# VH-VL binders against 7-cyano-7-deazaguanine synthase (queC): the designs that were tried, part 12

Target 1, 227 residues: 7-cyano-7-deazaguanine synthase (queC), of Persephonella marina (c0qst3)
Amino acid sequence: MKQSSSIIILVSGGMDSAALLWLAKKEFDKVYAVSFDYGQKHRVELDFAKKLTEEAGVEEHFIAEVPHLKGIKGSALTDRSVEIPSEEYPEGPPVTTVPMRNLNFLSIAASFADIYEIENIGIGVHSVDSPYPDCRAEFVSAAEAAINASSVMVAKKKNRITVYTPFLGMTKTDVLRIGLELGVPYEKTYSCYRGTIPPCGECATCRQRIEAFRSVGLEDPWFKKER

## First folded at step 3 (VH-VL)

Design p18 (from a04 with heavy chain S28R S31H, light chain T98L; framework fv_anetumab)
Fold by ESMFold2-Fast, scan of step 3:
Structure p18 (fold): chain C 227 residues (1-227), chain A 122 residues (1-122), chain B 111 residues (1-111)
Amino acid sequence: as target 1 above (227 residues)
Amino acid sequence: QVELVQSGAEVKKPGESLKISCKGSGYRFTHYWIGWVRQAPGKGLEWMGIIYPDDSDTRYSPSFQGQVTISADKSISTAYLQWSSLKASDTAMYYCARHKGYSYGTDAFDIWGQGTLVTVSS
Amino acid sequence: DIALTQPASVSGSPGQSITISCTGTSSDVGAYNYVSWYQQHPGKAPKLMIYEVSNRPSGVSNRFSGSKSGNTASLTISGLQAEDEADYYCSSYTSISLHVVFGGGTKLTVL
C-alpha cells in the first residue's frame, strides 16, 4: 500500500492498462492518467480510455498529442498504406512496431510527473520475452534512471520517481486474472488494431485478447454475443 | 435451410399502429443480430436499426430513433418492427436481415427476408 | 443525402467489365475495412455479393471483385452477363458501434 504516494498511469483503453489503472486505484493515494494521440488507426481506443478513467475516478486525465509519431512510414498502426495483419506475431519485429513508442510516452508522462510533483509513473508492460525492445526490463531501468537524472522535482525534493511496472514478467492471462479480481469492467476496454467496431477478432491483439479470456474459462465481452 | 420469413403486406391509414414480424429458421436465432432496412418506392436502402435477440440489445439509426420500436421474442425466433402512429411517408418495403455482429470473417447482412410491403394512405 | 455516394447508373455490353464506385468519408469507408456490396433484382430482396471490401460469399461468381482506396470502395464486374442487370448498393460501418450506412444505389444496365 502506498497511501501517501501519487501515480500517473499510461492508459491506452486496452485490457492491460485497465488492469493497471484499477490496481493503481487500490495501491496509491492519488491516481492521474495520461493517454496518447499518435495518429493510430485504433483511435477509437481513446474513447474507451476516457470511459475507463471516468469510471475509475482519477484526479485528472490528460490527452497528450504525439505529432511526430503520426504517419510514421512502415508501421501498420500509423501508416495507412500498410495493412494490419490477420496473423500472430512472426519472428522478428512486427509490422505494427512504432519506433521508440514507450520511450516517447514515458518522457511525456515524466513531464507531467515533474510539473504535478507525482512520484510514480505506471506502464502496463508485461512479458519478459516481448518482441518490442521498449517493453523489456532493461529499457524500463534505463528510462527510470534518465527520468531521475533530469527531474527538477527529484532534485528539489530528494525523492526518486519510480517507473511502476507491476506486470513485468507476467503473462497476459496473469494480468487478466488480477483485473478480474479487482473488478475491471472489461466490456469497456478495446484492443483491436484495425480500429473497427465491432473489433475484427483477427488481428494479433484481438486474438491475444480472445485467448486470454478463454484461458480463464470466460468469453471476451466483445464476442460473447456470438458462440 | 437458413432463412428469414417476414409477415404479409399491410395497408393502413395515417395514425394507425402496426407491428410486422421476421421469423428465423435453420440457425441459432438468439446468437445473430437482426437488422431492419427500409426501401421507399423507387428509392435506395436505409438502415433503421438492429437487435440481438438473446438479450434484446437494440441499436437505432439516428434517423429512426424514436420513430419505430424494434423488439424480439426469442422463444418463437421472431423479431418485430413497430409503429405507434403511421404516416404516409412510412410507405415502403421493409426488409429484415441477419448479421453476425461480433464475429470473425463475415460481418455483413448475409441472409435477407423477402420483405414486407407497408402502404399508408388515406 | 447522408448516404455514401454512388453513380446513379452505369451501363455495359455482354463480355465487358464495369466498375461502380462508393465514396464515403474518413469516418466510415476511409476508417474501416467493413465495406459490403448488395445486388437487388426488381421486386426481390438484396443479395450479399461482397463483404469486408473484397471477400466473396460461397456461391458468388469470381467475376465480382471488390477493392478500396482511401475513402472510395469499388465493385468490379468482369465478363458482364445479362443477369447482372440489377441495382447495386454499397454499405459501410460508421464510428458508432454496429451503425451501418448504405450508398444511394447504382442501376446497372446490360445492353
Scores: ipSAE 0.000, ipTM 0.429, lowest interface PAE 15.9, mean pLDDT 81

Design p20 (from a04 with heavy chain S31N Y104F, light chain S95W; framework fv_anetumab)
Fold by ESMFold2-Fast, scan of step 3:
Structure p20 (fold): chain C 227 residues (1-227), chain A 122 residues (1-122), chain B 111 residues (1-111)
Amino acid sequence: as target 1 above (227 residues)
Amino acid sequence: QVELVQSGAEVKKPGESLKISCKGSGYSFTNYWIGWVRQAPGKGLEWMGIIYPDDSDTRYSPSFQGQVTISADKSISTAYLQWSSLKASDTAMYYCARHKGYSFGTDAFDIWGQGTLVTVSS
Amino acid sequence: DIALTQPASVSGSPGQSITISCTGTSSDVGAYNYVSWYQQHPGKAPKLMIYEVSNRPSGVSNRFSGSKSGNTASLTISGLQAEDEADYYCSSYTWISTHVVFGGGTKLTVL
């Protein structure tokens, strides 16, 4: 049965948030989506987020701007002078790290949840011991506590907001299997950090998704051979 | 012109090892997946596994994982299917086939070898 | 039921149309548009007749057509001819138990 409740999903346009969006449509009565413009190099991802939310049929799709993250120096995702690496397993926090990105995103999503009286916030974080500190279970628990301590809706109704992280202990391949079963249109997803069309096929996110598709006996829709 | 040619029929005893071959010609062998399909006498087709010759990436059906080894030698455009210890239940026709698409599972087997009959009896 | 379900046999007369069904689950036939059909004459290797549900390879007669509805794919042969007498196998991708699964096969008899 679907939960008699509402959720707002953080949608990036990538594979994991697409799987999360389709899962949320199955599990919740009302699904909202929010996407973020923070000056990222792969801004074309936002166009795919719009396509995905239209396909899914969400109640409302919000685009939130995060101007203070625009032009962050030293991050390969926002600093145009820093090259995006082709290495899949970087040591320590990767050069693609944007400081407290998910904390900023969750706080903005929480504002929408409070205004619309939405009970759940969904984020597609996955993989135990992620190199990004704001993708770990400890972070999720702390963020949920802070959201509930500051919510007007919670104070008035004593109804708590839950941060929904169904993929937290999963691999990208596990998430892809779930998405395939749910019928996610993966040809409408985009993950390339370089922001090229077609995707570059060489950055960490391109390599991970190509590997995930091959692990289930399928080809990534972006990378079919021509004959 | 584009073809897969398999090795000849084999008659073996239980416990013996065996390696059969599938040689491709008339196309870029290293750039297509090669699959192996089994057909027991009077029975249907059963997928065993597949290999990409350029990098030897190999995938097995759960029923055949650990039962057989699939390999390829791209220098001579040949794929192999081998058993360390044959059983009477391995008696079957074995086909190799080229996968039409870049990744198996997204398309079909378009070119088939003529088959290798393997008979295992005492 | 590990294999896709096909009727064991089907028969028709020359000039008639026959249909062979291939029933799977929501994780194979129902999930993907990657259903193929193969024709096998006695003592011969299989021949690809249909791929991606309804596409025909070069050299395959327009009398052969494929379709899919829900968890069931169908091969239809119109204007049945004696040479169509053969075993027919469907196959589909599945991510659950194997990457490729075949149907049990259908023997077509032309009488």
Scores: ipSAE 0.005, ipTM 0.420, lowest interface PAE 15.8, mean pLDDT 81

Design p22 (from a04 with heavy chain T106L, light chain S95Y I96S H99L V100Y; framework fv_anetumab)
Fold by ESMFold2-Fast, scan of step 3:
Structure p22 (fold): chain C 227 residues (1-227), chain A 122 residues (1-122), chain B 111 residues (1-111)
Amino acid sequence: as target 1 above (227 residues)
Amino acid sequence: QVELVQSGAEVKKPGESLKISCKGSGYSFTSYWIGWVRQAPGKGLEWMGIIYPDDSDTRYSPSFQGQVTISADKSISTAYLQWSSLKASDTAMYYCARHKGYSYGLDAFDIWGQGTLVTVSS
Amino acid sequence: DIALTQPASVSGSPGQSITISCTGTSSDVGAYNYVSWYQQHPGKAPKLMIYEVSNRPSGVSNRFSGSKSGNTASLTISGLQAEDEADYYCSSYTYSSTLYVFGGGTKLTVL
């Protein structure tokens, strides 16, 4: 069922944003996409984001640079001196945390939404498995409030901007089931934090991805054995 | 006008060091991987390695790991290929090329330098 | 890592069509839609002719087309012209630590 509205989707090239993109194509009349270059080690995701958005047939795909997040010390995703771990510790935020990353991303997406008069911003956060504070329901609610308090559209008494988070409260397995039903080409998604081709299979995102596929009785397309 | 301009031809003796350059212009140099490709006289193309200039993330073909050093200076939009000790078998044309997307090894090299001929003889 | 297999040479006459094959394995050409073709004239740098199996860069003649079936990619040149005489190289992403592999090259002669 399509809504008579537009949405801009935050697309990383990974599994969750791919499922969100395909869901948005089903539910919304006009789908835009934005991807972020923040100096991440797995920047190969940007090429997969481009392929996914082309295949989905979005209205326009924006690439936004976030220079102030490049070279952040201490985050394994951007700091070359910090190894990507094979596991994440249970205490506190993991070493892969980029401070205020999703807040920066939502703010930039909101600028596009306000300028282009797009009514919805889609982000593929799911809180059940997230160790990151800026992936939780409380954050999403606060960000949506701040976006609308700052919006030129709202100031002009035009439509409000809604942050669309259909996967909150879902596991990665739940999101994968939805994506499989929608026909997401998972062989064209990429999640490895190390940025290797083939994916390393050992970082947190690789392990989560492999386990999600196994939980639905499938092998991850990246790790299928040869004939 | 996107282009890669390489340094001029070099004639060297075995055991000498050498550093050749590849300067990008007309695009965001730090946003694209730069690869190096070797072609021995009368032979085919051999991929040597690739570097992302923004953070100097470097990947080598196993055949060239330890034989050469790839580096970049993003302040002057220039990538480098360097030998600490040349041998006669290093005689070849060396090309730098821009990878067309943000990834590595998945796609194509869309812009090529004119090549640097390196001749190593006694 | 093993290079992709191309015929050493092919030939054709002006106006004809020729096809150059590029055979890999299920871990490179057969696994991914990331096959490229490069044209190299004597003394010149390679030029990208085809990327992602069948896409043409801006400025490349539509006489050049690419395709793939299983582990074999093909470059087809229709309406063959004298200026097409060159060496042609295929390339692909590979599972190995090499990341990128070239074919051995094919010399096209326009008779």
Scores: ipSAE 0.007, ipTM 0.543, lowest interface PAE 9.8, mean pLDDT 83

Design p23 (from a04 with light chain T94A S95G I96S S97Y; framework fv_anetumab)
Fold by ESMFold2-Fast, scan of step 3:
Structure p23 (fold): chain C 227 residues (1-227), chain A 122 residues (1-122), chain B 111 residues (1-111)
Amino acid sequence: as target 1 above (227 residues)
Amino acid sequence: QVELVQSGAEVKKPGESLKISCKGSGYSFTSYWIGWVRQAPGKGLEWMGIIYPDDSDTRYSPSFQGQVTISADKSISTAYLQWSSLKASDTAMYYCARHKGYSYGTDAFDIWGQGTLVTVSS
Amino acid sequence: DIALTQPASVSGSPGQSITISCTGTSSDVGAYNYVSWYQQHPGKAPKLMIYEVSNRPSGVSNRFSGSKSGNTASLTISGLQAEDEADYYCSSYAGSYTHVVFGGGTKLTVL
């Protein structure tokens, strides 16, 4: 049953936000999407975000630039002098961390929600032990509180904005199972941090994606074997 | 609304330098790759290279690497194709085109300039 | 140089269907779903007709359709009209070194 409300989904072009987008189309009457250009090395990600939102049939897809995150030194995702690792995530925040990335993204999405009078903001955060501080439950709760405290729409209408996080506490495999049931076109999703075509298969996001498909008895559409 | 306008036809002699332009309007110029495509008289299309104007990330076809320079000035929404020393074999129509997607590998060229005819003869 | 193989010419009569092939290798057309087709009338710039194998831009007639099987992509034009007479070029992503390759082009004559 669809809710009688609207939502704006943060769409990266990756697997988790794709599953979230398809779930939102099932659960909400009106679905909007926003994707972010923050100078990421994998800008090809935005092409897949566009394909996914076109296929899902969203009301509107916004592309927001985040210029102060472009070229940030020290992050492997934005600093061209820092190589993207080919290993699994180590303990603690990895070198691919972009400072307060999801906070910036949620604040921008909240601005769209306030202007267009959208009642929900969806973000595909999952896994209780995320190495990124801005992917955890405590962060989501604090961000939602700040959004509601500062919203003109909320002040005028007395209706809350909800940060919608249906995958919080789930594994990537759990999210993939939900997406498969919803009919997500995973061949149109892209996760590689290096931004190569084909995906490199070696960065943390490629490795997590390959393992998630393997765990459900499927091959990732991007990676064919010589088998 | 969205358009690419190229500089006018050029007639040059071998050994001369040349810089032709492609000005975008009606869209966020810094957010799209601009490609250059060559078409020799009576021949097909050849991809030369592409540039992302926001950071000047430039990719060349192996056939054109070192033979031309692609650049952009985002303050005036203009991309350039430049030769240091023209050859008679550079005689061709040159098109600039906007890449539809955010990466040159995942989509197509959706908006094309009208073309710049370059004639190189002695 | 030309990396993708197209027939030099194809012809048909008004109302008929024609198909133009575009054959590459397992490193371009066979490897990626990033095949596009362009229409070029004499003296004009190319116009995008198909992108990502089978998708049509807004304003392009549904008489134009694209497909791919193995290393060969195809453009099919149904219900041929005189205005369809033009050169047609395919293009494919060819990997991070080569980037983009075009086909040699096909001249469509509507008899």
Scores: ipSAE 0.006, ipTM 0.514, lowest interface PAE 10.7, mean pLDDT 83

Design p24 (from a04 with light chain A31S N33D E52D; framework fv_anetumab)
Fold by ESMFold2-Fast, scan of step 3:
Structure p24 (fold): chain C 227 residues (1-227), chain A 122 residues (1-122), chain B 111 residues (1-111)
Amino acid sequence: as target 1 above (227 residues)
Amino acid sequence: QVELVQSGAEVKKPGESLKISCKGSGYSFTSYWIGWVRQAPGKGLEWMGIIYPDDSDTRYSPSFQGQVTISADKSISTAYLQWSSLKASDTAMYYCARHKGYSYGTDAFDIWGQGTLVTVSS
Amino acid sequence: DIALTQPASVSGSPGQSITISCTGTSSDVGSYDYVSWYQQHPGKAPKLMIYDVSNRPSGVSNRFSGSKSGNTASLTISGLQAEDEADYYCSSYTSISTHVVFGGGTKLTVL
């Protein structure tokens, strides 16, 4: 049932946050979006985030800079001297990990929620066995608790902020099926970690995306247009 | 044999509507983007927007979003640039050009139309 | 409104070499190898001279070459000829709100 409330969605420009954005437009009366510039190699995703939010018709789209994450050493997503990825050290979180990335993003989104009196924050985390610690249910629950303990809006109005995570426990294919049913314009989404146009087709996110489309009997729109 | 041919020069008054065309030949029209580039008298090149004719996916420069409409008819290999209400400031040369879309091949505007001069004066 | 920075004019004599710079930011020239250069003679449509930083289309003289270092791309024309006198524009992919950005243009005079 569509709620008489507002939500702010973390929109990366990728396929999972696009599905979340379209779902939020169905379930909430007012939808805001925030995207993050943290010096990532796939910064072209921000262009696609803008196109997606324009198409969805959000109330406002915020672009937040995270300058302390720009130039971070050791992460393949931000450190241009580090290749994406090396399989010779497979144990532990992958080399594409940006430390505390989703924690930073949720805290910034919470600031916008407090200012605009928004009661929900949406994040497109999925997959129960994610290698990223800040994509797990335990992290989401702890972040929601910290946000509510810190919120001026919550303290004044006694309303709680909910971290909305409808895709927890789903595969990328499950999320794609939901997005297709909602009419997401996947030709306006971009996921490549290398930030190339056209997408490289070889990084972990490109391979996952191509396989997700193949699993539902479709071609990735990027490759259809590049004939 | 690959070419883009644009419609002829136009002289209009402010408030009038206008639709100019760009016809491709000698290649698979649906396999390339068509971009529109404006050049005001004595000034430089300014990108307006781009369309993929196979599915009419259209992308605009922020400066031209809402000011013009870009469309295409793939059955006749023709792209269009349209104004609902012209202004004197729309006086310019308008070029169409094809682009592969940052894919394998020439990732630039490699074939250009001859240009359509649009003059808007009261 | 943003544009890539080019010098307004450059000059050379026949047989000499000249270089035209095109300076952007990390959101365009600095991060992407999709820099192109166009030649425009008075009253004519632009002609592609260089794409993907340093590649020449078929039919373009090897006197034209392109390069890039950091946020600056360069077009070099060797063995200048009178016919090279024209306006030159650089262009790049950009990651900020638009897919294409042009430079302001450089007028080359050959005397």
Scores: ipSAE 0.000, ipTM 0.402, lowest interface PAE 23.0, mean pLDDT 81

Design p27 (from a04 with heavy chain T106L, light chain Y32F S95L; framework fv_anetumab)
Fold by ESMFold2-Fast, scan of step 3:
Structure p27 (fold): chain C 227 residues (1-227), chain A 122 residues (1-122), chain B 111 residues (1-111)
Amino acid sequence: as target 1 above (227 residues)
Amino acid sequence: QVELVQSGAEVKKPGESLKISCKGSGYSFTSYWIGWVRQAPGKGLEWMGIIYPDDSDTRYSPSFQGQVTISADKSISTAYLQWSSLKASDTAMYYCARHKGYSYGLDAFDIWGQGTLVTVSS
Amino acid sequence: DIALTQPASVSGSPGQSITISCTGTSSDVGAFNYVSWYQQHPGKAPKLMIYEVSNRPSGVSNRFSGSKSGNTASLTISGLQAEDEADYYCSSYTLISTHVVFGGGTKLTVL
């Protein structure tokens, strides 16, 4: 059943946000997208976010700059002096953690939602496979409460803003199965934290992606080899 | 109006240094990669390198790595191409161009400067 | 040091259709949908005519179209006009070098 409401999706260019975008196009009447330029090493991901949103046919795709995160030190994702690890995620928050990243992203998306009177904000978080504190159910619940307490649209019209997190209880493999059924063009998705083309195949996100495809009996489009 | 305006023609002798400029206007200069393309007299387009002005992330063609320096001053929306010691073989038209996508060279160059002619002769 | 292969020249008459080929490898034209085409008139800067294989920038005539099959991209110009006489360059993303490679260029003569 298609919802007669609007949603703004946080689109990174990766697999999970691509699956979320395709699901949103099926479930919602109007789909908007926002992507974030925060000085990430893998800025090539933004080119893939653009291609995905064009392919999906969103109402509008916003690119939001996050200048304070561009200057952040100590995160392997934004600090050029810190190497991206070549292994699966360790226990606890990894060196790729950007402090309060999803909180910043949700607050910016909420500003768009308030201005354009959009009722839902979609984020492709999954806590089962994620080591990050700002990907947990507790965080999502608190953020949604803060957004609704701050919204001009909610105060005037009494319509709540919902943070839509359909993958929260899922593994990356579960999300991939849904995306395959929806027809997501995975050859247009990019996940490598190193920002290389071809993707490095060795960072945590590359390894998770390769394994997810293998678990469903497929090869990752990026890692097909010539005969 | 989005445009790139390059510095004027230069006539130099071998061994001299040179720095040419490319000034962007009408858009967020720090949000786009700026590429440099060389065209020798009567020849085709040759890729030199690209810079992201916000953080000065720079990528070079192997043929130009160590031969030229690409830089940018985001406070005045200007990118630069510099030689420490010119050679006669550096005689060419040099174009700067704005990269359409967020990646270093993945997409296309949608806005081009008018070109800077550099002549190196004795 | 590998450039994309284009014919050195093509010619046509006003009103005709012509096609310019751009042949690469499975590591560039064949690997990705990032092929662009540039038009250059004598003494002028290149102008983007096609990006991402088949997309036209605003202000580019629909007489210009792009396509790709395997390792070969093509630029087709229909209804040839005198002002189409120019050099045409293809460009592709590549897995080698600095990730940008140009074709050798094709001189179009409208007779």
Scores: ipSAE 0.007, ipTM 0.519, lowest interface PAE 10.0, mean pLDDT 83

Design p28 (from a04 with heavy chain K100E, light chain E52D N55Y; framework fv_anetumab)
Fold by ESMFold2-Fast, scan of step 3:
Structure p28 (fold): chain C 227 residues (1-227), chain A 122 residues (1-122), chain B 111 residues (1-111)
Amino acid sequence: as target 1 above (227 residues)
Amino acid sequence: QVELVQSGAEVKKPGESLKISCKGSGYSFTSYWIGWVRQAPGKGLEWMGIIYPDDSDTRYSPSFQGQVTISADKSISTAYLQWSSLKASDTAMYYCARHEGYSYGTDAFDIWGQGTLVTVSS
Amino acid sequence: DIALTQPASVSGSPGQSITISCTGTSSDVGAYNYVSWYQQHPGKAPKLMIYDVSYRPSGVSNRFSGSKSGNTASLTISGLQAEDEADYYCSSYTSISTHVVFGGGTKLTVL
């Protein structure tokens, strides 16, 4: 066993990672955070990640650069020539897909976990039928196995690194309910793929956010007025 | 073959001391944790604690810390569960079980001893 | 002392499929993919049936399958047979007050 009450959380600045961060602060003794700069159009989300981690009181907040993901052609999140869609995608990987993004992120987080001897890595993946292949339970299990097979800390300490995915199988509405009970400051979270302030209200993630708040009888803090 | 063999049934009176054993064979005893699980008559499984025989690193359930002592002698591939003063409420079946740890392979109790019945009565 | 929530009993007929639930919290079942299931026949030690939510040890029938959604893990037994009649316990890793927590157990009756 020997698992410490330490965790490193992947924090994007969005709603789901904010809920995860607040949950981790309740459940773990020491909480670290890592956020990623991969050339995404919504880089302003990193500013919100910094404010959220400061407010939560994490041990250390790491900002990791992922330069090989910057300017990847064909992804609406990184390729400036591809517009962020205003319509939702019914099935399959959308144009906002960044190849192997969560795999890159988990491997980087695992290196911090290995150095700091942190036994848990938290990622806010949710929804069983995610259109992103690297957000599914199968992927999480495979990544965790690879991390443990390669960890110096694990080899020496008899402990393993656990990928903490408490929201797997939950809807965004379920995650929001948990976050509201935990006191997450949602007015300090940011999800717009276009990176505008105020958020555009038109992209898939803005629409999902607005609907999640509506489903719990609340108005999204960013959209206080009627349209 | 891999197995855990436990000591025989015990009948004791309240206040008496007791030490029961769990002997591993067919595998590297020092490479696996040994856990102790209690099952009171007609009740479910309760985790008591776990020990790593190579360095005697021991972890207890909060409910059992201070109530029992878990130890191991790696030279004879044997783990122990010990009471300094038994109570009637200690009447139960006690199982030992092997656990690789949350590092490689099976993250569960994969090999179980046959159990030691402990009866504490006046 | 902490226990995951399982139904006290379930029943089914030979050839039927049944499902046993195991409900925890966001600090155990909801947090980790370290859910295991044990089968216990009267007078015998528990036997590992499922580990890491859905994996079967060598020698365990493929009629046994595991899954998890949110804070609830499930054990499903297809093509029920008389020898499946037993008590079933779920278990999960927890990082808080105890490192291992068991469910209260479910008695499966095959009629």
Scores: ipSAE 0.000, ipTM 0.434, lowest interface PAE 17.8, mean pLDDT 82

